# VH-VL binders against Lysosomal-trafficking regulator (mv), part 5

Target 1, 99 residues: Lysosomal-trafficking regulator (mv), of Drosophila melanogaster (Fruit fly) (q9w060r2686to2784)
Amino acid sequence: SLNSQILYNFAAKFLPVDGEIEGEIIITDLKLYFLATYRCRYFNVNCDIANITEIWLKRYQHQETAFEILLDTNKSLFFSLQNADDWKIMREVFCDKIV

## First folded at step 20 (VH-VL)

Design z4 (from n6 with heavy chain S56K, light chain S31K)
Fold by OpenDDE, fold request of step 22:
Order: structure tokens, then sequence, then C-alpha cells
Structure z4 (fold): chain C 99 residues (1-99), chain A 119 residues (1-119), chain B 107 residues (1-107)
């Protein structure tokens, strides 16, 4: 069992079916976490990067700032990034997963 | 009520090791990333380390990287800081801090435990 | 790392006066900035988060403003218990960093 160190963090919104949650995406060597900024404890949003099968770049509110993570379990996580620079970094970091 | 109680501080010589504990209560411990923040005597606050709620992702300030280890036991609601190769500049009050609703603001702090590194 | 610079280092005021504290970031932190109060011999206490949101139980006389690189903590009318050291802290990028603090002391 290996520990993972934080490599990147992005201001982001988690986009569940019932709305949007402001927070932070934390990328480590092995895992991706989403931490809500405000009171929200109902979602345990994290995944192992190794379990990410595909990442699809998406639009959110007519802006190309979102992406959907597909997991090997056929579950998906939908996020929107708040900063253009973070979007660029995200695309570089996950370039091998982006379809 | 949320409580964080640090323990394990004391006086040690340079190069020695010390382990700090932080016992948490009054909240769902395993929902939150936990932090250590330190304050040298008469100085400001310095973030030291963080560990994810699942205990799998520790991260450190450069000043302690390679020497300190942050960990947690969620079954015991306890946060740990193993400090090795201690230096004089590690002398500080060490605070256990809880993230504010999973954010990296600190809404609750322990009263701190003093670590003094002196020859 | 993002460096936070607080000013002034010391602010000498009387009870009832308005206190204005500044925190400047070396790069934009958006609104991911908090303010803490620390009294002698005590742990810090969260005052403001996300630049302008008061934490639970914080009196209305405390207010935060700003975005990007320039932030302000305002105490509209100082109470005797408000004389303390105040720190800003950013969580926009890792590592998390604090300002060096502003001491609000009684004149």
Amino acid sequence: as target 1 above (99 residues)
Amino acid sequence: QVQLVESGGGVVQPGRSLRLDCKASGFTFDDYWMHWVRQAPGKGLEWVAVISYDGKSPTYADSVQGRFTISRDNSKNTLFLQMNSLRAEDTAVYYCAKGYYRGSYFDYWGQGTLVTVSS
Amino acid sequence: EIVLTQSPATLSLSPGERATLSCRASQSVSKYLAWYQQKPGQAPRLLIYYASNRATGIPARFSGSGSGTDFTLTISSLEPEDFAVYYCQQRYRWPLTFGQGTKVEIK
C-alpha cells in the first residue's frame, strides 16, 4: 500500500444531477479527491487514477471548462474547473486518458 | 462539541524523534482532512502537513518533508505526527487543526503541544 | 509557494475605533482566503473564510473583503477583546500559507 502526495489542486465544481458544489479537486500520485468548500458531507467523491478509463472534455453552461471522468466501474464524475490555467494543467496531466 | 487534544510534546535534543498525537471528538473524524500547523515562539503560523480523510494521502511542507510523517487512525479518532531528525527550528507549539467542512480552512484547533528542540 | 504579506505589522487603536488590516498575495488566490484571530496563549480562531464569509459565531463587526491579491479584514468598532494578532491564510494552492500577522494593540 502506497501513500500518495498532492501534485495539483484545482478550484472546481462537482456537478451531481441535483446541482453544483463548489470545492477543490486534489490530484495526488494515485488518487483524485474532491473536497467541497461549503457545507456538503453527503458525497465521498474520490477515485484512484488507475481506475480512470476515460476523460471526456465537456461543456458546462456553454463554456469548455468541464470534464467527465469515467471509471472502470462504469460510474462517472462530472466536474467544472474555475480557472483557465487549471484547465490547461488538467489536460496535460490527464492527456493519456482524454478521448 | 468539537474537541482536539494534542499530546506528546516535550524537550528533545537535535536529531532525536518525537511523536505527537491528536485526539478528536465531537465530529465525524473520517470525513475531514486533518492538519498540523505549528508556531515558533513569538512567531507566526506555519502549515506543516495534511492527511486525507482516508489516511492515504499525506502532504508536507518543504521544511519538514522527509523528516515528518503524518498519519491517522480513524478507528481511534486520532491524528499523528511522527517527527524525526528534529532540528532547533522545529521548536514550536504544534496545533492539530480540522478542515472547515472538508475545506482547507481551519475551523477548530487544539490548544497545541509544545515541542522544544535544544541541545 | 504563495506568499501572503500583511500590513501593517502593528496597528495601535482605541476601543470603538475602526480597524483595517491588509493581506496581499504574491499571486492571485481568487477568494480562497481566510482570516484568523489569535489571542495570547490561545489557539487561533477562524474569523472569515472565502474572503468575506463570517465563520459561525463571529460577531458582525468583523468583515472581510477582496479577491485576487488584495484582501482586507475590517473591525468596524473595536471591542476590548478584539486586541490580538490576526493572520490571513490562503488555500488556493498548496502548500497552504499564512501571512506573518498583524498585531492589533491598544493605544
Scores: ipSAE 0.818, ipTM 0.944, lowest interface PAE 0.6, mean pLDDT 95
Fold by ESMFold2, fold request of step 22:
Structure z4 (fold): chain C 99 residues (1-99), chain A 119 residues (1-119), chain B 107 residues (1-107)
Amino acid sequence: as target 1 above (99 residues)
Amino acid sequence: QVQLVESGGGVVQPGRSLRLDCKASGFTFDDYWMHWVRQAPGKGLEWVAVISYDGKSPTYADSVQGRFTISRDNSKNTLFLQMNSLRAEDTAVYYCAKGYYRGSYFDYWGQGTLVTVSS
Amino acid sequence: EIVLTQSPATLSLSPGERATLSCRASQSVSKYLAWYQQKPGQAPRLLIYYASNRATGIPARFSGSGSGTDFTLTISSLEPEDFAVYYCQQRYRWPLTFGQGTKVEIK
């Protein structure tokens, strides 16, 4: 049977308004998780992929390696990826949501 | 003190089922992705399965997909492995492991429980 | 899936010698590689994560290096307690996979 399976993992930083949190993004067929490397107030960040309405490509530290996920609740999550291969995969996976 | 204690191993005939339990203590269990890793006698390590901290996202090695089910009960700090349709090649010591980086590497392991599948 | 190949299969050395263990991946795993030590009758112990970072409580004589497809674990001066089997493990892509192991034994 189809279980929610892990499809991709990316080294990433989560970029809340008040910080920069090292960790990784794990993408399943149903959910996106961010797992912080160290315990902090953003330790359990996740969303359902079905609730993502738009993805905006952004620059971070003068590099086009970041993206902002807009949710159907009008909340957003901002991430920066650590390498170009993961950036390409992210764009392919979410191509239908990128504005 | 982090502790992982597996139980439920034993000798069973091919085609039969077993359930393994792993009782966790000394850390916030529902913050971490949990894994099963096995080692056949005299052989190397093989990753078997993982489950997300919230219990909603299991993933399996191809060798056990469709036969094994990983689950967890966060209220009891317990990880489970339901093993159905057991085969001789499933004979191994089964370890539960806590993910370092919450889900990437294995910083704490139990002492393992032996499963022997033989006629 | 990503195959990890360790070499040599067995490394026979004396205490005080330098040990060099190799792990090669079938495709790039960037720096997402760990090393474990396992002694007979015991569970594995995490030594190195992210290719080069020592885990908590691991002695300075253990070091890791490499990226992409080629990785090395070095034990700068072997102690009697270091004779064990060593495994590499990648977390770059699922499923997670281990190398087949390198046994470090007393000459």
Scores: ipSAE 0.310, ipTM 0.797, lowest interface PAE 3.5, mean pLDDT 88

Design z7 (from n6 with heavy chain S104T, light chain S30N S31K)
Fold by ESMFold2, fold request of step 22:
Structure z7 (fold): chain C 99 residues (1-99), chain A 119 residues (1-119), chain B 107 residues (1-107)
Amino acid sequence: as target 1 above (99 residues)
Amino acid sequence: QVQLVESGGGVVQPGRSLRLDCKASGFTFDDYWMHWVRQAPGKGLEWVAVISYDGSSPTYADSVQGRFTISRDNSKNTLFLQMNSLRAEDTAVYYCAKGYYRGTYFDYWGQGTLVTVSS
Amino acid sequence: EIVLTQSPATLSLSPGERATLSCRASQSVNKYLAWYQQKPGQAPRLLIYYASNRATGIPARFSGSGSGTDFTLTISSLEPEDFAVYYCQQRYRWPLTFGQGTKVEIK
């Protein structure tokens, strides 16, 4: 019996250095998932929330709707959100990790 | 050809248990979050549960929380719903559903399996 | 929980007429709204996702519009196969919820 529960989901783009991938972010109480819309190299991206050390707020296409997640391995994941309500929720959910 | 085939429905008394299976084919099963949606006779649709593609993140409607367990076996392309402590209000056709673009708009549905809970 | 309220409950029309179905959300769902068609004895079929995008194989006579709290499904000219129950569904917030349905029946 697992107690992980979906808390939020956001329409998002994943922004690896070599692309821009449409999809959605799903946040549970234990994990963050990115689910790409179409099959690609970055189809199933996820991390344990406990492994997130810092979140940096960023601009994308001149709008303050993006963020970069730094993991305890020093790897990072860069995302942009489609709408302001999702941005507000992301900031509230992860306020203790935002630099 | 995406195919979802539910089984395990039947008539049971209140307080008993049933397990539903959904066998999937025609797509890469372990890429998708999978759902159960039910419809009581003559009523509308009610979302019941979802499970992440890796099986680690189940989520339930309040009406079934603590009584139902969703799970999956990706090696057998099978989704499960264990239904415990069944009540008359659980009487419904239960659909297995796949997300459109993996998400939570349901583009493929099974034909459903009827669960009837009655004395 | 976001409540979706559909109107009318029943829409009685003739083939060739324009059908307009409403779905109103208790709070904003942005564009995270879908429409489904269900015929008797069948599973639902996805018509529209993200408020206005037609799903694969859906005829052009079906169109969706709206954002926020007020959404519309339009069938520009009813065909005999379009007489069914229609449900809206949001996925903006969990749990996922459906409207109670609008029955489109032949007059």
Scores: ipSAE 0.406, ipTM 0.821, lowest interface PAE 2.8, mean pLDDT 88
Fold by OpenDDE, fold request of step 22:
Structure z7 (fold): chain C 99 residues (1-99), chain A 119 residues (1-119), chain B 107 residues (1-107)
Amino acid sequence: as target 1 above (99 residues)
Amino acid sequence: QVQLVESGGGVVQPGRSLRLDCKASGFTFDDYWMHWVRQAPGKGLEWVAVISYDGSSPTYADSVQGRFTISRDNSKNTLFLQMNSLRAEDTAVYYCAKGYYRGTYFDYWGQGTLVTVSS
Amino acid sequence: EIVLTQSPATLSLSPGERATLSCRASQSVNKYLAWYQQKPGQAPRLLIYYASNRATGIPARFSGSGSGTDFTLTISSLEPEDFAVYYCQQRYRWPLTFGQGTKVEIK
């Protein structure tokens, strides 16, 4: 089956090179979605978790609240989480991919 | 003018199946996660299921897991709820609801369709 | 799942009076809580999202407050059309859950 079940949602910002987009990350057993709160060029950001090669914990605005997802296509997705509890969950969910 | 119109409700016996449809208009349907929420007669609201905008990520409440299937046809702006193995406790008005900010609040609701499961 | 408990079950008031409704979560939902109004025979209507943000078209007499586990919906001065059932809903964790509702009825 290609269907996936939602596990978690995180308040987050998508951090492309040209700014920041407010929204939420939804993590399923197979996919990661970012849902922007408004229509923009990053309105439909998602990836298959299986295509994630590495996750790097990053700083954003002098705070250790961000992480970068590297995909097998050499593309990357840069996010910042806004809730402390979500960091614990994120690290647990992606522990095998965090470098 | 967002509009959601449910249909397919009716009276069925326990163990039977029923499919609900929700026709959406007035917004870009395939951009939004859609939900089903139900309300038993004289009772409160219960979230039932959600489906991602691309239709690939259905998720269910434990009470309907394994029996109900949420799906969508974005080409027809229609949300579906296939209900199998119906039980008396599934008796409720079923609402389709649009995700607010594409996600997890519900800013628009249909008027609902009544499903009655009785022997 | 996160359980939302609303109180009181029924609130009997007269038009013009202030209504205060409570919603308590079994664990923190941060500010990811919404309030809905449902009138008899109608679908629910979103009133408040993110604990205190008023939805589009909602009168100023409706206000939400709180964070973590304790939330309040306030109707500063009840209008006749405000007598309805009110539900809180959390979106902090899956599954999404509602409170059991508070009925605001006319005294």
Scores: ipSAE 0.701, ipTM 0.928, lowest interface PAE 0.9, mean pLDDT 94
Fold by OpenDDE, look of step 20:
Structure z7 (fold): chain C 99 residues (1-99), chain A 119 residues (1-119), chain B 107 residues (1-107)
Amino acid sequence: as target 1 above (99 residues)
Amino acid sequence: QVQLVESGGGVVQPGRSLRLDCKASGFTFDDYWMHWVRQAPGKGLEWVAVISYDGSSPTYADSVQGRFTISRDNSKNTLFLQMNSLRAEDTAVYYCAKGYYRGTYFDYWGQGTLVTVSS
Amino acid sequence: EIVLTQSPATLSLSPGERATLSCRASQSVNKYLAWYQQKPGQAPRLLIYYASNRATGIPARFSGSGSGTDFTLTISSLEPEDFAVYYCQQRYRWPLTFGQGTKVEIK
């Protein structure tokens, strides 16, 4: 119903408690999607950007390329970006939510 | 057995509208982003549009932005492409394509439906 | 947009020969590149994804290599059914883009 076109995309790993999933973060006007590159059980990883309360910059595998999205539902999504340039862009895009 | 079946193609005059349908089967339709890709006669492939699995995030190539609308009805496993203000350069075989898993490669394609825009 | 340039435009070979197809990107696409095969009157078929991974059901004679801006599709020994047009496609940045294609034809 609402126009929500893709604005950014980042090569990323989704980091659930039980491993890591390679894929892509897609950011639209309203939502953040994670699309897995390979078949996995995490098919519906997404959130409304409006429901993001905080973003915590994190380390993953000794690299400062990860971040945790905190949602107003008390759930969180943990990601790691694979490209340094994308990480810079991500920080700019979500600068107002980064703690 | 994944199947994608396009329909709605035909001959139309410039400025007119046409709607394409793509009926999907053999997979959980609402788990996947769906795409339209077109191919002008004797030419290469051109990505046209994508829509998220939940239908809330359509995105278009610049060449069709503002004229085409991609949508879906997950209850009917159907993908749509509403084409308005058609131009001669829109003449092509239009394929609906399924994303590879949840990625943006295309592992399954329909056989396509031909849209011819001519006076 | 990222422009993909394929070469050569046409590759004339005989069955049993090795085919080497190139795809060059205007900027890095990392490894987010796919290869498709299209036969006359048919829809494209996914061959390779993520630069070097064979899609399900794709014969071992097809292989992909490369990263960044330069990619190669290799058919180690051409079968009669391999004569077709081949396209590369990137998904590193939106919009998604295809190369202009390489036609592999029988000599």
Scores: ipSAE 0.512, ipTM 0.904, lowest interface PAE 1.3, mean pLDDT 93
Fold by OpenDDE, fold request of step 22:
Structure z7 (fold): chain C 99 residues (1-99), chain A 119 residues (1-119), chain B 107 residues (1-107)
Amino acid sequence: as target 1 above (99 residues)
Amino acid sequence: QVQLVESGGGVVQPGRSLRLDCKASGFTFDDYWMHWVRQAPGKGLEWVAVISYDGSSPTYADSVQGRFTISRDNSKNTLFLQMNSLRAEDTAVYYCAKGYYRGTYFDYWGQGTLVTVSS
Amino acid sequence: EIVLTQSPATLSLSPGERATLSCRASQSVNKYLAWYQQKPGQAPRLLIYYASNRATGIPARFSGSGSGTDFTLTISSLEPEDFAVYYCQQRYRWPLTFGQGTKVEIK
């Protein structure tokens, strides 16, 4: 259907300054959600895709599996993906924002 | 104890509308993405729709896109499915389901509510 | 969408026998595959998630294996309460999809 919303889910780690949190990224046409697997300070992390200004491809633990999202609020979200296929899809989905 | 209770099923004619409710209890409702899954009589399971924990991101199967609306009221711990332009092929038991650890496995299901669309 | 094909359609066995159920995906789902049990007149129950992890309260006689496109649910020794329909489900890509089910019936 032409009206179906594209949605992806990726196994991921959220990488705040103070550690790493296992969870899942869910990408809709409008929002990116990170769902932590356990209750923590970063239990409900999300952002509007429209507010994403840049995405930087990054390394995590010497592997090119991570990316940093820069928001218009000057905040950033750092993630690492666990699956190579998800990394490819992520780059395709956000190709216009990758610098 | 987690509990999901669907209601609102019934018999309707094609083209009519029906709204299903799912009352949740026993867990922090607004932390979880919630789903509707249906099962036609004597058939298998079909995922229908999902809605984010904050209610802002609904997503639908192609078979119901444009006709069904999933929503939630977190203050009432209730999930909804507004079904418009109903078709005979929408006849099914409709289950609300909770995501497993906020994921997209379904660890808890309601008892289901039967929707019958027939002329 | 990712199509899940289960086999066999029906499995007729006696209590105490080993049951082997297959689920094949039209494309890789990694290990994001679950198994559900459904008894007549009841809602499905989660048995296995992430291909091989038993859900809480699921007996050890249930085991899941596989990755990519081929998955197996094994019931090492069937109990009377195990006769039901079993569904596989993938969550690797949207839309979420189920297999058509395998009915395990008593011989």
Scores: ipSAE 0.766, ipTM 0.936, lowest interface PAE 0.8, mean pLDDT 94
Fold by ESMFold2, fold request of step 22:
Structure z7 (fold): chain C 99 residues (1-99), chain A 119 residues (1-119), chain B 107 residues (1-107)
Amino acid sequence: as target 1 above (99 residues)
Amino acid sequence: QVQLVESGGGVVQPGRSLRLDCKASGFTFDDYWMHWVRQAPGKGLEWVAVISYDGSSPTYADSVQGRFTISRDNSKNTLFLQMNSLRAEDTAVYYCAKGYYRGTYFDYWGQGTLVTVSS
Amino acid sequence: EIVLTQSPATLSLSPGERATLSCRASQSVNKYLAWYQQKPGQAPRLLIYYASNRATGIPARFSGSGSGTDFTLTISSLEPEDFAVYYCQQRYRWPLTFGQGTKVEIK
């Protein structure tokens, strides 16, 4: 194909060490994007899906709605999804990367 | 001052092709996902397509999938819609639209360009 | 896909009256709902985003409320320039969808 294709979108919060940033995760067949709702230091966050080495399932606010993505650069990204259905889809899409 | 200017609309026979351009100015074009939205005469709004800020991730409404191609040239601040295999139901005013923050609330719209598919 | 149903289809009112427009989603869109105004021969104008936030330059007489499946746009006191068609739009799931519109016209 000449271009990537959007496959999924999830309402999400990005959870850096020092904050909680509202936005949206958009997953294509090649990339994961996080688009922050408001301008901030994490306005442009994305990674190639091929560079994701591990995904760790987590709880956030006592709900099984979060996950941590480990990249091949040893950086990690921590997200929480708005609902359990989106979280279950994320698990299915990335099942080969979940620890 | 944000400005979006569509061009390339016209009258075309069914089965033919047409390309729309949208020239953007007044904002950092390659920070934003860009959209096409259409409105048939006397009807409501229909989202048509989107493309990611880097041009690599297009997505289409079912009604145009496989016939339309959205693309962008960030060096020229221009969004494109290549419309192939046009049908009568594609007759509409086509707007390009910019997201309020980056995505999908459309705060700026072009003036629209009319595409008529008939004869 | 998520269907947005607006009611009423037409709202006939006089200047100075309160207008209440409804948008119902076929499934939850959380707060990912916007409202647009469109006058004849013009492009739509964003009024409200994220259910209740006024876009830049939108007068305070416009307010939005709701979450989940039920949303309301309120115009507290209609001005002559407010007679237009209003659309709701969701961005929670692809494809992005609009409601069919509510026309606010002079009674």
Scores: ipSAE 0.268, ipTM 0.757, lowest interface PAE 3.1, mean pLDDT 87

Design z7 (from n6 with heavy chain S104T, light chain S30N S31K)
Fold by ESMFold2, fold request of step 22:
Structure z7 (fold): chain C 99 residues (1-99), chain A 119 residues (1-119), chain B 107 residues (1-107)
Amino acid sequence: as target 1 above (99 residues)
Amino acid sequence: QVQLVESGGGVVQPGRSLRLDCKASGFTFDDYWMHWVRQAPGKGLEWVAVISYDGSSPTYADSVQGRFTISRDNSKNTLFLQMNSLRAEDTAVYYCAKGYYRGTYFDYWGQGTLVTVSS
Amino acid sequence: EIVLTQSPATLSLSPGERATLSCRASQSVNKYLAWYQQKPGQAPRLLIYYASNRATGIPARFSGSGSGTDFTLTISSLEPEDFAVYYCQQRYRWPLTFGQGTKVEIK
């Protein structure tokens, strides 16, 4: 969309069932993007925020720094944020979707 | 070798339009979010706009919102800036830039193209 | 919008001296801060990203430090090629913003 506005960039890891991928999350008013640092099968991951049904706060490596996004297709994306301040901001921004 | 080459700058009167092009080479263009950054003569740097790797998510500085349109053609490795309703304060050298590690630290910059808005 | 204020505006020093440049943000930018060098007629060059990481090919005499609102670029021993304008830039909040610059010039 021509009217998309980028709001936040967070250092993050994408956590597929079989890996841990370094990158960053970019949040716009319409979409969430994950941009992997290194070329891989998960290099460009994104979803429309409108298609997010639930966000579940999760622990990763014994810290509450992660979240799982459930999409309206029943697929999920699992992320860990590298920064506690970013995790708090994510909770504020997506408050209406957190279970 | 990463290269970014801007073109389309010139002298125009206020209220007119210009389109800037940036041709990219030496990297996989559609892997990166691309930016425009400007610098008024003798002044500092101002971020202008960015567009996502697939072209679907443009974002603008408040100073240009509603007047400028960023776009890209990944088949031509080209970034565009359509500048409408130009004002004297838009006078600047315009740079295209790509991010370090795909992000928003600008590692590679073009040479810049000068836009002068004067009556 | 996050305002970055650099000080001093001009730093007049001789080669071999230590330069200390400051960048203060109007609100926390965590460690999402970069430093650039710009010489006349040239595009900026990335020096430091993520507050303290040197970009590829940047000499060890350049170091960055800080987090939150207060950041410092240090040039431990100025070389002739280091006399330029330096800008800080944040990427924590949109829009991305730059400081107004610090000119490092020969005394």
Scores: ipSAE 0.409, ipTM 0.807, lowest interface PAE 2.6, mean pLDDT 88

